# Ledger of designs, part 7: VH-VL binders against GTP-dependent dephospho-CoA kinase

Target 1, 172 residues: GTP-dependent dephospho-CoA kinase, of Pyrobaculum arsenaticum (a4wlj5)
Amino acid sequence: MTCYKLSRRRDLFAFPYPLTVWRDPPRSVEVVRDFVESYDIRHIYTVGDVVTRNFLEYGLAPTSVAVDEKTRRGIKVEGLGLYKRVIRVNNPPGYITEEAWAAVEEAVEGGVLIKVDGEEDMLSLAFIKLAPPRSVVAYGHYLGALVAIPVDWYRDSILRLFNYLEQCQQKA

## First folded at step 19 (VH-VL; from J4 with light chain D92E)

Design L1
Fold by ESMFold2, fold request of step 22:
Structure L1 (fold): chain C 172 residues (1-172), chain A 120 residues (1-120), chain B 107 residues (1-107)
Amino acid sequence: as target 1 above (172 residues)
Amino acid sequence: EVQLLESGGDLVQPGGSLRLSCAASGFTFRSYAMSWVRQAPGKGLEWVSAISGSGGRTYYADSVKGRFTISRDNSQNTLYLQMNSLRVEDTAVYICAKDWFYFYGYFDYWGQGTLVTVSS
Amino acid sequence: DIQMTQSPSSLSASVGDRVTITCRASQGIRSWLAWFQQKPGKAPKSLIYAASKLEDKVPTQFSGSGSGTDFTLTISSLQPEDFATYYCQQYEDYPYTFGGGTKVEIK
């Protein structure tokens, strides 16, 4: 029965949490790769079409990914055939719906492409909550940076953001 | 179609050296960790070594540490295993294996292997 | 290192039998376990990842279960093509380790 919606302090959800990389690809992806290798990270999760495209294109194949596939964005994400389990969910802006949460529960075990009807950005919080040890969750910052969260180091701090979410009713 | 083709297996005397190659095609080579796995004749599988997609991080089984060196050339899509100070117990078919992701540990593709025989 | 104890080392079974193969890890590995099939003279073939998820084109008589330290591969009704050796492999941490194998032979 897990469902959340954004209630207050939207500014805290936009804060550039560690590690934020203010570089264009491919350099942004290279910084994350170097971090992943240096600290023996075992799983990489990407949320968002641009970040997913960049990771796949520049040689850092993620364990599981979430995208919204909006055709109007002009972005084509190649290489999604890598993921043999495809889960489609509805997720309105500012929500983590029950079905989106369940999809992330499966995705953290690897090999999953989540296709979101709506907005996928809040799923990064679900990934940060649910990811196994030695994971990085990467998403885009609205000012153009790459955010990469090593969950072992920052999970507890970032999960305080759940204090600013409300429970929502499961949609039939 | 993903293809992994090993070569370089041969008969060698104890204390000798060999270099194995694995030619990769059908995928973006630099995006995935790679491993060598070996199988002694009539025996089970033993993981030998792994290397990250960039080549920047390597891992070895204790039985080969200090004697074997894994490397890759991403411009040639080739994985290598330099084997020094070979012992009779290193006799095996050496198999190239592809990680499903950059790091994950499940091998989604396997080569056929190349036979290394170490004997006097 | 994480030791994988696979049992039995061999078994004989008839077509149609239910076959169960087990692996036990020396420490918790969550769900980071794979199963492979190997036929004589052939490379290993991937069957199951994440303890229970079937690889593409793997027939549905195969299933995997377990988490933590105890894992099971089940063949619900043995087919003639299922005569092979089966290995478990943990991928929680390096060095990755395999079980000793289970040779499934026709009675």
Scores: ipSAE 0.800, ipTM 0.905, lowest interface PAE 0.8, mean pLDDT 90
Fold by ESMFold2, fold request of step 22:
Structure L1 (fold): chain C 172 residues (1-172), chain A 120 residues (1-120), chain B 107 residues (1-107)
Amino acid sequence: as target 1 above (172 residues)
Amino acid sequence: EVQLLESGGDLVQPGGSLRLSCAASGFTFRSYAMSWVRQAPGKGLEWVSAISGSGGRTYYADSVKGRFTISRDNSQNTLYLQMNSLRVEDTAVYICAKDWFYFYGYFDYWGQGTLVTVSS
Amino acid sequence: DIQMTQSPSSLSASVGDRVTITCRASQGIRSWLAWFQQKPGKAPKSLIYAASKLEDKVPTQFSGSGSGTDFTLTISSLQPEDFATYYCQQYEDYPYTFGGGTKVEIK
């Protein structure tokens, strides 16, 4: 029942929202870790293959993660075997499909690896909307920064982006 | 395979001290919070203390605050519990538990425990 | 602190019986509740996380339900290996707290 597609103002979706860390890993991950510890953040969600790999590699194990097929094939590798539930979804560029939305609803409770056929970028918005209190949603910025959104502080502001999405009938 | 191996349990008098160790293997130790949980003989489970993956944050049950200190050495993959000013009610099997993620609170792996007996 | 009230403290049942164990939290904990099984002389074994999600290799006769303050562990058809003590644990906030346990005994 829940499906969204990007309609207009794509520039607002690329804005480097607070908290944006302009450092290379591992330092970028260490900044997020220090934030997580300082503010008792309990749930860490990563969207994107590079962000997820960096968090796992540099010692900040995420609660649930979303990656696409073109980087990982779903075979168990060091780090990703942590996730006991693997959900595969189709998600065309610019969409949050019904199945992707449902996968995120499950993933916010922890222990889920979402494997996306298509593009996973828009799932960060679903995580930001659906995450429980004391959560951080992390994704990569195309200019090379790490974006980490503490939802207690910024969820309402970020959710204004839904004004620039349209509800959709899911299509191939 | 994840392994958690506790040691250091002993018989000690009230007011005494012990240091417990938990040797960890089979996972990237620094990536996860760790906890101590205890179980008095014939009783239920009680969470005692937790420490973040980096060691930068610690948490304690009120019953042990000021007397117990949790720590970790990530270079040796070892979790510690320093127990001071021990009381008879601290008598329990002390169990090392791994958080499933950096901070989540569900323990996906448990050690076998080490017995601490506090008696005159 | 969040108190967990678990009931019953003990029950007797036969192989094949449906068993229901409940936990009530003193305040809302969303779905941040786990269930553990413990047999005498052994470490706890994790069964369920997030109130309803099964751990790896946990048999499907186990199920969990509930959110907020009221939670249930159900064993749909009790097997011989299921005679044990069961604990709930909240992990919404520190200090994490456990229910008092439910000993499931053979009739």
Scores: ipSAE 0.777, ipTM 0.897, lowest interface PAE 0.9, mean pLDDT 89
Fold by OpenDDE, fold request of step 22:
Structure L1 (fold): chain C 172 residues (1-172), chain A 120 residues (1-120), chain B 107 residues (1-107)
Amino acid sequence: as target 1 above (172 residues)
Amino acid sequence: EVQLLESGGDLVQPGGSLRLSCAASGFTFRSYAMSWVRQAPGKGLEWVSAISGSGGRTYYADSVKGRFTISRDNSQNTLYLQMNSLRVEDTAVYICAKDWFYFYGYFDYWGQGTLVTVSS
Amino acid sequence: DIQMTQSPSSLSASVGDRVTITCRASQGIRSWLAWFQQKPGKAPKSLIYAASKLEDKVPTQFSGSGSGTDFTLTISSLQPEDFATYYCQQYEDYPYTFGGGTKVEIK
């Protein structure tokens, strides 16, 4: 897939998502767990170091994860050895590079750790686009909430946001 | 090192009951779904039941629905299978299997199994 | 339920031979297929996940391919330790179902 850049209408990407949890861990993870079990979700993808750490620590191991290993708090994510495939990608802030797309394409099949040089935030959109049915994509909101998106319910609406992204060339 | 050790297999009469256990070690037990898979003598593998990491969701094969109950004690890292109203066709080695994730369906580790024999 | 048809049920081969085992699903299962090896009196051993991904510490003579309904396990050059029974399993949906197995015997 082609490189995308967030260049305009950034405000559209800050809209309220379907499941927003303002509780701290472990409660936040428990809420997502209950949701996952209630709706028989089969695939869980996390984007972000903190979210990934919390899910692993509190008993909701994601199918695949994307991290940048640059936590604001200096938090080391433990348990990443669970993932048998490690893919390193360059992904500048506000971008979804071609290599990032390729990594997510592989990651949706499970067991992948994407290590992002740059920022991983936009990879949440990539996961939402490519995730199989019965999937949840979880990431941390900048205000501190945990966001979990059931893809089957919200994929189409979220994909409309791609109309506001610009095609770009991957940085060498 | 991941270890799964089944126990509780025995000889029982049709209509009898039995509870199997699987002691797990080497991983964070509560984080993973667990399954029972059985293998009749000289036959192939058959999935029996699965349970989520928390125990909040369970699944059963039609052949055992209403008779078997899967459960777990995360404080003891133990998986259970309560088998009631046993039938001759339930005779098999019952194997404990670890899911790779909370819900995925790929079993990355297997136990050696415990033999359940149902005979008159 | 999703039925898995595995073939052949048995085959005879020699060390060094190329061995191919197939599994067909009654409906599309995407890539949610695993392959396992089992030796007599032993626990199953996981070989392949996601139809084509090799499990850790599995020898490279093993490979998996396919998607949708048709899948193949290939042993490029059969080794003495590879004589065993092999099973495919779908995990697209519950109930999980296995193929009937393929016994690979020495010729």
Scores: ipSAE 0.894, ipTM 0.946, lowest interface PAE 0.5, mean pLDDT 93
Fold by OpenDDE, fold request of step 22:
Structure L1 (fold): chain C 172 residues (1-172), chain A 120 residues (1-120), chain B 107 residues (1-107)
Amino acid sequence: as target 1 above (172 residues)
Amino acid sequence: EVQLLESGGDLVQPGGSLRLSCAASGFTFRSYAMSWVRQAPGKGLEWVSAISGSGGRTYYADSVKGRFTISRDNSQNTLYLQMNSLRVEDTAVYICAKDWFYFYGYFDYWGQGTLVTVSS
Amino acid sequence: DIQMTQSPSSLSASVGDRVTITCRASQGIRSWLAWFQQKPGKAPKSLIYAASKLEDKVPTQFSGSGSGTDFTLTISSLQPEDFATYYCQQYEDYPYTFGGGTKVEIK
């Protein structure tokens, strides 16, 4: 897939989704768990080191994950050995590089740890676009909430966000 | 090391009841879905039931629905299968299987199984 | 329900032989297919997940391919320890269903 760049409208990530949880773990993870079970979700993808850590720690192991290799939050994510395939990608802030797209394409099949050099947040959109039915994509909102997006309900709406992205060339 | 140890298999009469257990170790039990798979003597494998990590969601094969109940005690790292109204065709080795994730469907570990024989 | 048709039901082969086992799904299951090995009186051993991804510690002579409805397990060079029964399993949807199995016997 083509490289995309977020040039403006970063606020689009502030779109209110039904599963915006303003609680701290473990309650935030429990809310998502209850949703997953209630709606028979089969695939869970997390984007972000903190979200991934919380999901693993509190018993909702994601199918695949994307984490920032820089570990800017200073806490190492434990339990990543669960994933049998590790893919390292370069993904500058505000981008979805071709490399990142390829990694997500593989990751939606499960068991993949994407280690992102740069920022992983935009990979949320990639997961939403490529995730199979009955999937949830979870990431940390910049306001501090946990966002869990059921892709079957919101994929089309999210895909419209791509109209605000620009095609680009992959940057190192 | 992941270990799954089934127990409770026995000889029972048709219409009888039996409760199987699977003791799990070597992993965070509550984090993973668990399943029961059975294998009749000389036959292939048949999925029986599954339960989410928390126990809040359960699934059953049509062949056992209404008769079998899957449950788990996460404090004891134990999976259960309550089998009621047993039939001759329920005769099989019942195997405990661990899901790779909370929900995925790939079983990365299997137990040895416990034999359930239903006969008059 | 999704039916899995596995073939052949049995085959005889010699050490060093190339062995191919096929599994066909009654409907599209994308890549949600697993292969596993079972020896008599032993627990099943998982070999392949997501149709083509090799499980840890599984010998490289094993490989999986396919997507959608047609899948293949290949043993490039059969080893003495590979004589066993092999099963495919779909996990696209409940109920999970298995192929009928393929017994690989020594010729």
Scores: ipSAE 0.887, ipTM 0.948, lowest interface PAE 0.5, mean pLDDT 93

Design L1
Fold by ESMFold2, look of step 19:
Structure L1 (fold): chain C 172 residues (1-172), chain A 120 residues (1-120), chain B 107 residues (1-107)
Amino acid sequence: as target 1 above (172 residues)
Amino acid sequence: EVQLLESGGDLVQPGGSLRLSCAASGFTFRSYAMSWVRQAPGKGLEWVSAISGSGGRTYYADSVKGRFTISRDNSQNTLYLQMNSLRVEDTAVYICAKDWFYFYGYFDYWGQGTLVTVSS
Amino acid sequence: DIQMTQSPSSLSASVGDRVTITCRASQGIRSWLAWFQQKPGKAPKSLIYAASKLEDKVPTQFSGSGSGTDFTLTISSLQPEDFATYYCQQYEDYPYTFGGGTKVEIK
């Protein structure tokens, strides 16, 4: 079982890692699609309600997705019926809990919608760690860009962020 | 309701050409890769070709490379297979298949197929 | 190309029997394997994806297992509607390839 919590250097988790697309949808999704086709990517994972909505709306159906559904009034992600396996997890801000980690382990095999009670942001790191070869993990940058991480090229570099996480106490 | 309807199967002579169509409805066509799969009479399944959702990337089985061309028209929600230099071995029911996701490779929906017979 | 070797090619069984069908990949395909059922004159019907996950509305007598190169489809208690031909398909990489099929016949 695996559980992590963020302990320091939150600023590093906001760094705009490659590939970062500073364009509005649909163009942002189109850039990722062109990348996916050019580099023979086979699995697309999205984390976050906005990025998931944009991928589904603009024609790049993800293999599995994670959303928290803490939408403000009038914000909704449509098309989630595509995913036949729904897993609900608790994940407080700054954590990757044991149940969230286990959900991502299942989700990387495809067809999973993870519904997060809490915050889903840290699940991007779990997807990057656990995704098979030929995967891209996409999430939103707080300044409005789309970040898409091809794991074959950047997994090891980005996983150095785990140095700024702590293991949770699993008996408390 | 997802529907895939193939058409264009016919009797042709060896060396001839034929174009198959697959009309798609009930889903956002451009969001998914599409494939052709064939089955010779009394035989097993053989994957033939695939095309990405945008149409920008295509793939072929070795048995058809250089003779078949897959394409799609996303404005008409239609998948095509242009078959040239047909051989007796190409005789099969050709079936249109939808990828579950953009590139996953598991087909969640299948058409009923259209019969191509190559005989002199 | 990844070759899929499926066995047996045919078997006879009675209603209620446990049936086991195997597929072996010529190289590792992780869990990227599907199982399909086909009845004469019909389109294939998808049963299992990711080696072990049941498709919607597939009866629970069907199960799949395996990873890497060796995979198994099990029908725990054969029903009258389960007499059909079964195919495995790898989807790790293009070209996608199918096993040769296993015809399950009534004894």
Scores: ipSAE 0.792, ipTM 0.904, lowest interface PAE 0.8, mean pLDDT 89
Fold by ESMFold2, last read:
Structure L1 (fold): chain C 172 residues (1-172), chain A 120 residues (1-120), chain B 107 residues (1-107)
Amino acid sequence: as target 1 above (172 residues)
Amino acid sequence: EVQLLESGGDLVQPGGSLRLSCAASGFTFRSYAMSWVRQAPGKGLEWVSAISGSGGRTYYADSVKGRFTISRDNSQNTLYLQMNSLRVEDTAVYICAKDWFYFYGYFDYWGQGTLVTVSS
Amino acid sequence: DIQMTQSPSSLSASVGDRVTITCRASQGIRSWLAWFQQKPGKAPKSLIYAASKLEDKVPTQFSGSGSGTDFTLTISSLQPEDFATYYCQQYEDYPYTFGGGTKVEIK
């Protein structure tokens, strides 16, 4: 996969797709767990330190995760030892770099912790594109909600956002 | 250190019942699906049933549907298998297995098993 | 249900031999396949997940390959501790199913 960067219509990337849960954890995680059990979801991917911490803390162990370890107030994500493969990538804000694509391609097979130097936000799009059937991709909304995307229902709609990205060369 | 310790295996007559337990330690029990797998004497492995981390969803092999009930008590870190209407072909070592994640299907840890013998 | 056909059912080999074991799924399972080792009277031990990824502390003579329907476990140079029965397991969907096993014996 090629490098992409944010370009136009950045507002569309903030759309709160279903399922968007406007409840504090653990309730937010419980909603996703109920969905996962009801719809026979087999793979759970989390993008972001807060989402990943909440899923691990409240008993919904994700298949693979991506974090940048740059959270306010010294948030510590415990339980990351669950992942047998740790991949570090460089990914500037607003980008999906070639190395980020490669890391996600491996992570969708399970057991991977991606540690991002930069920002991990755009990796949610990479997970949504590459995840196998019966997957959910969870990330935080900038207004504080939990977004959990069942890829079988929304992959095609969300991937239209790539029309608003530009191809790029990665920063040195 | 993850440990899975099965108990409750016994000699039972056909048509009888048994309840198996699996005591779990060394991990956050509620975060993972759990399975029972069995192995008849001299035979291969057969998956029997699974239960989600919350206990809200259960799955069964066709050979045991309607006769076996999987359950868990997350406050006691214990997995159960209630076996009713036992048949000779249910004779096996029953093994507790831990899913690597909430749902994934690869078992990263196995118990030693408990023997169930069904004979007249 | 997804049936797993494992072959051979047994084989005899000497220390240092290369051993291959195959599994075939009755339908596509992507890479959702595991390999397990079992010694007499013991619980299965996990070797490989996702068809090709080695579990922690598993010796490097073990490798796995394949996707879709055809999968192979290879032991590149058989060691004395590798005489055991090996099983494949699909985890694409419930019910999970195992191959019939391959017993690797001393020649």
Scores: ipSAE 0.802, ipTM 0.905, lowest interface PAE 0.8, mean pLDDT 90
Fold by OpenDDE, look of step 19:
Structure L1 (fold): chain C 172 residues (1-172), chain A 120 residues (1-120), chain B 107 residues (1-107)
Amino acid sequence: as target 1 above (172 residues)
Amino acid sequence: EVQLLESGGDLVQPGGSLRLSCAASGFTFRSYAMSWVRQAPGKGLEWVSAISGSGGRTYYADSVKGRFTISRDNSQNTLYLQMNSLRVEDTAVYICAKDWFYFYGYFDYWGQGTLVTVSS
Amino acid sequence: DIQMTQSPSSLSASVGDRVTITCRASQGIRSWLAWFQQKPGKAPKSLIYAASKLEDKVPTQFSGSGSGTDFTLTISSLQPEDFATYYCQQYEDYPYTFGGGTKVEIK
């Protein structure tokens, strides 16, 4: 059973990591595409409605995705029918619930759409931790940038952020 | 509905060249990697080559490396396989396969194939 | 290269029989294993991906299991339309490699 809660140092989770693209689509997606091709990436995971939408729209279909069920930004992600396995999870802001974690464990195997009731942001950490080698995890930064994390390069560094998370139990 | 239609198969002599095509429809072609898989008569399946959605990355089996070239025209939704220096052992039905995602490696759709016969 | 050893190469079975096909990888491939069905003169049909996940419209008598190096395709109750050749394929790494195939014939 794995459940995490953000308790302190929220600023660390908002940090623009080295592979941050400060461009709008389609250029942002193109940059990531060029990256994944250049480094022979095999798995692409996206966390966030906008990021997922952009990747799908501009021809970089992620192998698995996590999106917000409530589409807070009024943006409906099209093309999600691509994913044959749909997992619905509850994940409050600042949490990685047990069910969310389990969903990511399945999602890293590919073909999974995680629909998150709550916020999906923290699932990026789960993906980074659980993704197989030669993977990229992409998510949106609050300042509007696209962050793409090649896990082979940055996993260990990013996993240090887990030191700032508390173990928790999923709320009934 | 996803459709993959191969063409270009023919009888050629050893050392000859041939270009295969795969016309794709029913999906956003550029978003997915594509592969060629071949099957010799009465034999199993053999992966030949793959190409990323944009065409920026290509992969080849050792058996065809240096002789075959995979390419794609995303504006025409067409996958190609240029085969040079053909050998008798290249005789096979060549099948176009669609990747489920950009790099995933699972083929969710297959074409019917086109027969390439290399014989003296 | 990752070698895929598929067994048996052929088997005879009757309608209603339980059929098991095994595929072994020369190294760990996690769950990056697919199963395909092919009938004579026809294109391969995708059955299972990620070792255990059924493709759309695939009958429920088909199931896949395994991870790492050992994988199994099971047909719980063989149907007349299930007589065909089956292939496993790893997509952990290039070159992609297939098992040698298993021909399921009518007894």
Scores: ipSAE 0.856, ipTM 0.925, lowest interface PAE 0.5, mean pLDDT 93
Fold by ESMFold2, last read:
Structure L1 (fold): chain C 172 residues (1-172), chain A 120 residues (1-120), chain B 107 residues (1-107)
Amino acid sequence: as target 1 above (172 residues)
Amino acid sequence: EVQLLESGGDLVQPGGSLRLSCAASGFTFRSYAMSWVRQAPGKGLEWVSAISGSGGRTYYADSVKGRFTISRDNSQNTLYLQMNSLRVEDTAVYICAKDWFYFYGYFDYWGQGTLVTVSS
Amino acid sequence: DIQMTQSPSSLSASVGDRVTITCRASQGIRSWLAWFQQKPGKAPKSLIYAASKLEDKVPTQFSGSGSGTDFTLTISSLQPEDFATYYCQQYEDYPYTFGGGTKVEIK
């Protein structure tokens, strides 16, 4: 797949799409867990360090995860040794690079930790596009909520956001 | 290290009951689905039952539905299988298996198994 | 239920031989297929997940391929430790099901 970047209607990318959980952890993770059990969700993908930490800590082990390389003293996502494949990608803010697409394509099959140099936020769209049926893609909302997208119900609606992206320019 | 230790296998008469246990250690037990898999003597593997990490959802093979009950105690890191109305065809080694993730379905760790013999 | 048909049920081979084992699913399972190795008196050992991805510390003579309904485990050059029984397992949906097994014996 081709590189994309944010262009128009950035407000639509920040909209709190269903399912948005306005609860602090562990309650936010428990809501998603109840949902995945009730609707037979089989695959859970998390994008972002905080979301990934909360899911691992509060007992909802994700199938694959994406985190960035930003490390502060005293901040650690524990349990990442669960993932047997580690893929490192460069992904500037507002982009879905070709590296990121390739990493997510592998990650949807399970067992992958994607380490992003840059920002991982846009990888949520790549996961939503590529995830198999019965998947949930979870990421953080900038206002503090947990967003968990059940792809069977909302993939097509969310993917209309690609109409507001541009293909990245490539220079010779 | 991850460890799964089954116990409770025994010789029992048809129509009898047994409760199997699987003690888990080396991982966050509540984060993963767990399964029982059985292997009859000289035969292949058969999946028996699964339970979600919270214990809120259970699944059974048709051959055991209504007779077996899977459960877990996350405070004791223990998986259980209550087997009622046992039949000769339930004779097998029963093996505890850990899901790699919450609901992925690939088992990354297996116990050694416990033998259940159903015979008159 | 998804039925898994595995073949052959047994085979005889020599060290260094190429061995191919197949599984066919009764309906599409995408890539949700695993391969296990089992030696007498031991628990199954996981070899391959997602049809083609090697488990940690699995030797490189093992490979998996396929998607949909037809899957293959290949041992490119059989080693002395590879004489065992091999099973495929689908994990698309409950109930999970296994192939009947393939016993690989020394000639």
Scores: ipSAE 0.780, ipTM 0.894, lowest interface PAE 1.1, mean pLDDT 90

